# Designs tried in a protein design chat: VH-VL binders against q9vpl3. Part 14

Target 1, 224 residues: q9vpl3
Amino acid sequence: RGKINIQRPKAPHYERARVVAVTQPKYPELPKAKSCFKTRAERTQQQQENPYNEIIAREVRNWLDHSRLVAFFHLSSITADDIFRVRVQLHKQNLHLKSYGSKIIEQAVKNTRYEAIVPLFHSNHCIVFSPDPEKTAALLRIVRRVPQMVLLGGIVEETMLSRNQLVAYAQMPGLHAVQAQLVQTLSQAPGHLIQQLQAHQNSFVQVLDVHAKNQMNEETPKST
Below, E stands for the ipSAE of ESMFold2; O stands for the ipSAE of OpenDDE; V2 stands for 0.75 times the mean of E and O plus 0.25 times the DockQ between their complexes.

## First folded at step 5 (VH-VL; framework fv_anetumab)

Design y9
Fold by OpenDDE, second read of step 6:
Structure y9 (fold): chain C 224 residues (1-224), chain A 119 residues (1-119), chain B 111 residues (1-111)
Amino acid sequence: as target 1 above (224 residues)
Amino acid sequence: QVELVQSGAEVKKPGESLKISCKGSGYSFTDYWIGWVRQAPGKGLEWMGIIYPGDSDTRYSPSFQGQVTISADKSISTAYLQWSSLKASDTAMYYCARSFYDWTELDYWGQGTLVTVSS
Amino acid sequence: DIALTQPASVSGSPGQSITISCTGTSSDVGGYNYVSWYQQHPGKAPKLMIYDVSNRPSGVSNRFSGSKSGNTASLTISGLQAEDEADYYCSSYTSSSTWVVFGGGTKLTVL
């Protein structure tokens, strides 16, 4: 009896083959788990549909909308303890340090005026919020002591500012001080102008009077 | 307008206790640090310490640690400097001044309180 | 301990420019730009003239300027006037110390 070729078994007799073909259980095709073919994009989109992420995104938007000062920082090898310390210091100045994931930020600012900030969030980052733009100087002073916090830029009074522009802004006198100076300057300007105008007029009148007097003296004939 | 008004001149004897005050006005008292600076007669300025009235966080110079107590009452916008037992060497002008977080920017100063300690 | 050294006295004539130096003993003083300058007239409270090495508060004359090189900060007064006659103090803060120190003060005399 020839070696049963287990690798290529002889085809069964046609009758047996027919019976085997008819009796083969038709296993329902396992639904191709749609989940295995989800593109990276679809997976990312499903992650975006996390109700929790929406809540956090809303929170971020609220902070952005109610803040007159927003500063963006890169974090380089900072410990949790160091962050906490800085957070406490900032809080004393009504500055609020927050950290969010890049995806959350993207979701939060999508189709908003803040969409331009997305490129700033490619690495470990934090955001400082404040309702008071006058706190910019205080913020910069605090973070200057924290080498792990690198200023990237910010938003002040709805205007996006570069790092250098934020530094410059912090060096400017407060709005009230500037306004006071402006008012003082404006209040002094008319007085000085009036004085200058009057001075010239008075000088001119004096010159005319002297000229008139000289003419009168020349017309008096020396009655010899 | 921002103003710091200090309590009047004091004449004390050695061993007596003393508490002098600094009242802030024209700004949010709880948002700024208040520092104390000593100046002995004919001498330079000495940084004593600083307090944040918002949470009473207080820092002292090592030279003044344990020698004085700095405190604040935010309800009346007042900072205090106190001694439990005065020495003749405490005779000096004492200034309070407002500062930001880094404590180096003392932008508004009180008029000073002269403390004289003599037997 | 952080110590700031100032010259005891400096003098100049009206219209001249003078410089007052403030030198820190610690390398840490050079690492941070937390230097302030104060002007004090006799019998008066000090006045902040410069902060953060080179910044002027509002109301301070542009004749006053600050700079730093290494461990030495400098206050420069240009166009010296009689009213500038006063004591000048530098101050600094370091990251290693949680306190502020003042220099010994410099008496400026206008001749």
Scores: ipSAE 0.024, ipTM 0.539, lowest interface PAE 5.7, mean pLDDT 83
Fold by ESMFold2-Fast, scan of step 5:
Structure y9 (fold): chain C 224 residues (1-224), chain A 119 residues (1-119), chain B 111 residues (1-111)
Amino acid sequence: as target 1 above (224 residues)
Amino acid sequence: QVELVQSGAEVKKPGESLKISCKGSGYSFTDYWIGWVRQAPGKGLEWMGIIYPGDSDTRYSPSFQGQVTISADKSISTAYLQWSSLKASDTAMYYCARSFYDWTELDYWGQGTLVTVSS
Amino acid sequence: DIALTQPASVSGSPGQSITISCTGTSSDVGGYNYVSWYQQHPGKAPKLMIYDVSNRPSGVSNRFSGSKSGNTASLTISGLQAEDEADYYCSSYTSSSTWVVFGGGTKLTVL
């Protein structure tokens, strides 16, 4: 393999090997100490957990822990060729587009400071990760040409930002101290951020409802 | 402020080598692709290939693969198009152009380098 | 290489609307939304007018619009002006080994 000075986090290769291993016979790995104290409810919950989700949730947590920029998008229907083109352009800017199921995201962020993002992922979504927050402007420029990707918000330097706050961050001068101060200033209580992000989702749902109702009315305009 | 400045016109004989340049300024050179487009006298545009200077990822049209080499030196924000042995059929205007998103939308163009190959 | 098919020439009068077609196959124009249009005045470098079928770069007049139906992309110029007299080229991404293909070009004459 070629050696290029890239410091972008990558999911451990062994996690994907373990996903394959889930379909292969092996002994279950249960801690002896923990098994002695499980209640029936705890055993039922444990039995209903998908091992595949646990493995991928660790991959997501690894990306979150090692990325200084995380951006959340709603993803509309897009062809494989179109998303490939987007992935190539993002990768050239050290931006890594990933797609994970809602349950996996919930499991990854449960009991963390980022648990509030879970409602963003109840619809089709994708996430862009980067170790380099200076690439926020490049990210937004690329996504401007991809109408299927709608920015919902993100995390910069461990601070949760709404879409408007992330746009403001991208427009700042390259002075790191000024950018850090802006992130601190734009930061709001978690309730405020989630309300803004949920309002966006609710507005999208409302737009779809209005569109559906308008189409129904147009389909019956002369049925009197 | 974005500018692509190409090297001057060249008059060469068949069999000679040539390297022409395209210097980018007013933007982050390593964040954009640089493509090369050929236009033979009185003819249309032909896409030759494209390079990403940040990692030297290069893609060629099959018609030009093995006929030319595209390279870039990111330390001086310059892309190159070179021939090891010129042919009379290489007589053309050569344009460099920038792309941020992908290879099909070339948003800023150099002024062109006229290459004339004759005996 | 086989170029995308464009009419060799199109003409119009000032104030009219004209349309230039660009026909390919399902492996280029029909298969992907990666169609660009370029304007070239005699002796000058080309200028990007349309990208991704219908998007205009900053600074391009809204008189220029792009569309696509099946294997044919179209550039429409409304309110035709003398300055629009130029050669117009389409280009598309292709799934074949060529990566990108240009059309043969269309000479627009403003009468």
Scores: ipSAE 0.398, ipTM 0.690, lowest interface PAE 2.3, mean pLDDT 80

## First folded at step 6 (VH-VL; framework fv_anetumab)

Design k10 (at its last look DockQ between E and O 0.31; V2 from the best seeds 0.00; counts 0 for: pae E 3.8 > 2)
Fold by OpenDDE, look of step 6:
Structure k10 (fold): chain C 224 residues (1-224), chain A 119 residues (1-119), chain B 111 residues (1-111)
Amino acid sequence: as target 1 above (224 residues)
Amino acid sequence: QVELVQSGAEVKKPGESLKISCKGSGYSFTEYWIGWVRQAPGKGLEWMGIIDPSDSYTRYSPSFQGQVTISADKSISTAYLQWSSLKASDTAMYYCARQYDFSFPLDYWGQGTLVTVSS
Amino acid sequence: DIALTQPASVSGSPGQSITISCTGTSSDVGGYNYVSWYQQHPGKAPKLMIYDVSNRPSGVSNRFSGSKSGNTASLTISGLQAEDEADYYCSSYTSSSTWVVFGGGTKLTVL
């Protein structure tokens, strides 16, 4: 009796395979995280009655205070599954995707330095948080492939940036690279200055030599 | 300076295959996407699709889905637009353009490639 | 279908100011500031003139300006010059359709 290879089960007979394929229960794909990404209207209505609004608002504040990178996105007709996939990708980069109702955001940022972000939350939105501003490029690389996530702007190192400024920031060389470049540039500057000074001195000496030679030639009396 | 240079004009017959190219220079080719735009004679601009050259991620407009293939070779900073079987209706000017992503403008354009498909 | 509507043609005299409109059929087209304007001369590639409704790329004349009100974006060309005679296209990213759309184009004639 041939050892049943449990690792590579033999494909069933084609007739059996057909029957199995037809009789396989079609399980609806369970929407992943459907509850986390309700429409703005749904979230707003629920938040008014939620005793935990203050707790959630504190959470939002905590994220804002501990994040050096914050990006704001509009969500347009995105499925829970798609959001989940994006969340996983972002998480691998230590980027945290969160979604909150507008009322919660308002409550969280009221009378704080973040109050200016409230107007951004006029529709269905999500926020990405990171403790590392250097992850801006990684963030943009991921989310630009999600057409349903529209970048609105963000906060980097406590500075509010437009979407264009975020892209520009992401394209800048790292601080160390810039420093290295600066050091290189500064190290070359004295060499150029010395060369220019030497060139001027050499030119001056050459002109003087020519002048001296010309004077010597004029002083040689034609001995008739 | 950012520049996109496209391949030359093409004259083809219906049923023939075609691949046209767009070479980018003056910027990091993998940091920006390349979009393709069609313009039929005397008609307006039509966005066809876009590619991320870094890993060849592509997306097409519904009107062009399955009609064309967009590809890229990042090693030579070149994007491609190809047809497996040309139609007379494919006669148009084709432009490549740099585009950061879907929501950003086409900021630099190639000079265009005229494709003529006639019997 | 999500579409951007432009007038087929606009005309003006040198020195005048003209405006080209671009109207979205959906609130989504007008909902975000991702409207761009392109200029195309005959036989030439399009050139980006305005992005994000009102921003000018480097090298574009300050005679070109963009604005938006509701679902209608507008390109204004002040001090019209002969060189401005061209086709102008608006474009927008549509969050609903998740792709880029162009307007039908407007032919500008300088009289």
Scores: ipSAE 0.821, ipTM 0.907, lowest interface PAE 0.6, mean pLDDT 86
Fold by ESMFold2, look of step 6:
Structure k10 (fold): chain C 224 residues (1-224), chain A 119 residues (1-119), chain B 111 residues (1-111)
Amino acid sequence: as target 1 above (224 residues)
Amino acid sequence: QVELVQSGAEVKKPGESLKISCKGSGYSFTEYWIGWVRQAPGKGLEWMGIIDPSDSYTRYSPSFQGQVTISADKSISTAYLQWSSLKASDTAMYYCARQYDFSFPLDYWGQGTLVTVSS
Amino acid sequence: DIALTQPASVSGSPGQSITISCTGTSSDVGGYNYVSWYQQHPGKAPKLMIYDVSNRPSGVSNRFSGSKSGNTASLTISGLQAEDEADYYCSSYTSSSTWVVFGGGTKLTVL
């Protein structure tokens, strides 16, 4: 009894906030710049906004080229305040939440090994990019409490992983080099066949889930 | 070997309190959530809620919000289901089960704890 | 709240195949591939038989298979045996509540 009503207003005193702002060592506007760019692109988009498509597609290509961790989510209805809070939590872990139109994604991955991801973007979605594949566990802990973000799968060290493979990867802490090597070898032999099947099926999520579940049931990558 | 071991059957009277337990072993207890499932006599399965043992974050099915308390003690790898005041309608079998999170299956189940509430 | 619909009972003869249906909505069975199936013998805890629509956990016979079409998932048991007589429950993730939702259960009788 009594702990239920323990809540204080969180409005900081102006003097305290002024001191904190002066002492911040990192660039505090990075999350704002990323949020503003996403918001402008989404809200100003009109039927005839093609002049920006190649610029945005190049941004997606740059993120894919420089991210060793990429995670794909189905995004249910969520308020702007809630998604902003999640974006801030992720950014503190060097995890960068983005959303792009399906035509932009198609343009960005054309003639790449990642063409199979295009069907994931026919519904409401978001993507998380990071240069740090060791942050996969942190990503999953943050989003497990965000039911509006439903994990579909991802890419680690340029290897496509299903939802269950990504979860298994995250559960092998302390053996980073071994985990990275296992991920890199998972899809090498059948990679082109999988891409052709997925391009024609338009159901990439189902194929990823089936393959991930089968791999998880047969493999024991648990470290000692 | 993943195993969930629940406390023994309970016979209680209406208005009494009760706390039943579920001890996990053979896996990293804090890396998985523990869900609770109710099965009234002769009825189907009903998901009650879930807990993340790492920090005791909980979610409840709307039907059970405010009716029970789910808790955990990660130092002894144990989750709990608790009533402050039992009702006759709480007579049921209660299972704990392991889940990675709310979207994953209940892959390992405890043996169940039969709770009987009668005068 | 949204419940998954299963037939109350189904029956078959030894050696035959039977199918149990589980019907939901686009917010659960239709929208996600997170359908699971559980087998429960009388007096025992449920056992996971199928997850993510069609995957079998280790130790589950390949006589059990799962599939989905639209908003309806199906569990198929081939080569029916007496020990398959049990209650079967489907479950799914749902975006409307973010909870596990069970079907009402199906009693399988082996004749």
Scores: ipSAE 0.354, ipTM 0.687, lowest interface PAE 3.8, mean pLDDT 78
ESMFold2 (binder alone), look of step 6: mean pLDDT 92; pTM 0.943

Design k2 (at its last look DockQ between E and O 0.28; V2 from the best seeds 0.00; counts 0 for: pae E 4.6 > 2)
Fold by OpenDDE, look of step 6:
Structure k2 (fold): chain C 224 residues (1-224), chain A 119 residues (1-119), chain B 111 residues (1-111)
Amino acid sequence: as target 1 above (224 residues)
Amino acid sequence: QVELVQSGAEVKKPGESLKISCKGSGYSFTEYWIGWVRQAPGKGLEWMGIIDPSDSYTRYSPSFQGQVTISADKSISTAYLQWSSLKASDTAMYYCARQWDYSFPLDYWGQGTLVTVSS
Amino acid sequence: DIALTQPASVSGSPGQSITISCTGTSSDVGGYNYVSWYQQHPGKAPKLMIYDVSNRPSGVSNRFSGSKSGNTASLTISGLQAEDEADYYCSSYTSSSTWVVFGGGTKLTVL
């Protein structure tokens, strides 16, 4: 009885081999989670038909309508943990970090005053919302330390600003401080102007008086 | 006017430590970051790293990580670049420059500090 | 590694227009890259000439202009002058690399 070589089992008889080949359970290749390998294009196509997108689009619109500060960022490869940390920091300042698909944004802003922002969302992005435009400096302070977040621009008080303009805005003294300075400057200007005008008039009068005195002295005939 | 003034040229031997400075003026020093750029003789510009002087937050280029230390003293509006042990390959011109963040340009530059490391 | 490629040298005659290219690696295609251009005269510190692809800082001549097409940024110098002879560097913050990258530099010679 030939030692059954368990390491190299003799090929079964042709008929048995055929039966074994046919009866081998074809384990369906576990569908490679198509979700992980779906191209951006495929992901975008599936999002178009989802009624959920309409709900999210309304949410985005609501955020836009109720925010006085909106900042747009390109988001590069970032870990969930890093995003969470940033979100927490922003939240402490009443800043709300949200991320939406480009199609959702397009749908949300279609036929609205915000339609001009659509070109900003051609890549992965995130948005920060705030009801307080004075938080612009705080926002920028936080996000500039996140190299994966690149400032693209924003909306402040319904005005679209470039990233440079946002930075400039954040560096400006508060409106009240500027107004105070303006009032001070305006209040001082008339006083200085009046003083300068009066000084010139006084000098002119003095010169005229000297001239008149000199003329009177020349007209006094030497009564010899 | 915004100005960055760097410390003078340095001649050192391999193994010596060095700290060079960059003093900013004409702007709020803590509102902008300071970047450091290396330029080896006859070579191009290399971004080394950046510091936020407000709290001394620092980030380095991978090529310079662990090779140098960037620091700042906001009280005197000064940023520093330092080596613990210089190498001959550290011979270069070093520039500091103002940069608001990573994605913003280096808008104002120091005059540069020449560091020569020779045996 | 993310790299910006520039021509080693370009030349032009006074009054001509020249263009210096800066090409990013393919990995940067589709990302937001902010490109800057710096001018460096011999023995001098670099000077910012263009930022955000096409913006000029205050005090920079309008002869300098920047553009971008695809993954290639370009610096154009019109009405070339002798004083324009310098090294020019492009720089970018890339989405792929979270640090600033410089091009290899281009030596501009005015003939």
Scores: ipSAE 0.832, ipTM 0.915, lowest interface PAE 0.7, mean pLDDT 87
Fold by ESMFold2, look of step 6:
Structure k2 (fold): chain C 224 residues (1-224), chain A 119 residues (1-119), chain B 111 residues (1-111)
Amino acid sequence: as target 1 above (224 residues)
Amino acid sequence: QVELVQSGAEVKKPGESLKISCKGSGYSFTEYWIGWVRQAPGKGLEWMGIIDPSDSYTRYSPSFQGQVTISADKSISTAYLQWSSLKASDTAMYYCARQWDYSFPLDYWGQGTLVTVSS
Amino acid sequence: DIALTQPASVSGSPGQSITISCTGTSSDVGGYNYVSWYQQHPGKAPKLMIYDVSNRPSGVSNRFSGSKSGNTASLTISGLQAEDEADYYCSSYTSSSTWVVFGGGTKLTVL
């Protein structure tokens, strides 16, 4: 029913069809033509520029900025129950297990000193963050019974360490030994305190020198 | 300076029990695992299992699960390998070796303990 | 239950280079870089020669080198000497229930 606005004796169908096409309602039409030409590369690129990706990338940067210990793992097939048990054990030690998409990691570390770690995230992975570098030993003792988490390397006090260097770092006599000496010093007489403080000061300098040399002389865990 | 010293050779009859030892020195004993490796006469090396001396966590190769007992006394830096009832097929050289974890090599080895089981 | 595959024997003359292979699967040699090589002289305990595929411990001659391609690791001994005559074992982490697996061993004879 409706109205036939354009009617002409000799060309009614043509003029009527033209007017109908102009006045015809354009209710829901799928954008099939544009979607049909999207390549796989275009879909991947659009995903990388998703604004939610930048929000998550900022979260990763925040973790990196506020963690004095970061450890990188390749993650093999593991049950949800097993990974949950590991996460709980780590959390009790102020160690925070996270996993992010490789594109997010790439975006997070782009143009930063950490850009060299990007190749580590081309496969299935996870990251452990902690503000406490003294927890490196605890981290390694927990994960050494979890072969599904394969240690690749880490960052300690802004220095990139290989797997072997991270293990060596965890075995150094740390602040715990110095803290024990401080307790003994506080319990002693004043004259003895001066001698012990001077000895502890020299020990601090030696420990700091070792850490500084490790930060300057240790190779980064680069993969190509 | 790391050293693993094992107990001396043993000659036993089938059905007898046996406990051999491995004492570690020159390192923090509880920071490393002790692994046990078997080598039958003229044969290759077989990994038997490990112990973490810090809490006695153990893991056995399936071939040796239930066949031997691995234990440790961390107060004297010593690990043990024990049989409740020896078989003639247990005749072999047994080594202990130090291992940080599953991904690290057996970097220091004991001298070996020869166990001979025969009538 | 599972062993890495090595040739039973290999031989060479002094001064030559020889290579010993160690073939596993993607669950061990192929999937991880935790391959080690051990030298064992008769009546002696094994000695670590190579770890992490290609790393040489302190005190091991640079004539010993290690490499890996796919599921096969290789130990190469250059400038062969009479003292190199021994049994050689590879080992690897395995994601199976074993954790550590050895190869069957290779007897090196120096002619």
Scores: ipSAE 0.215, ipTM 0.607, lowest interface PAE 4.6, mean pLDDT 77
ESMFold2 (binder alone), look of step 6: mean pLDDT 92; pTM 0.938

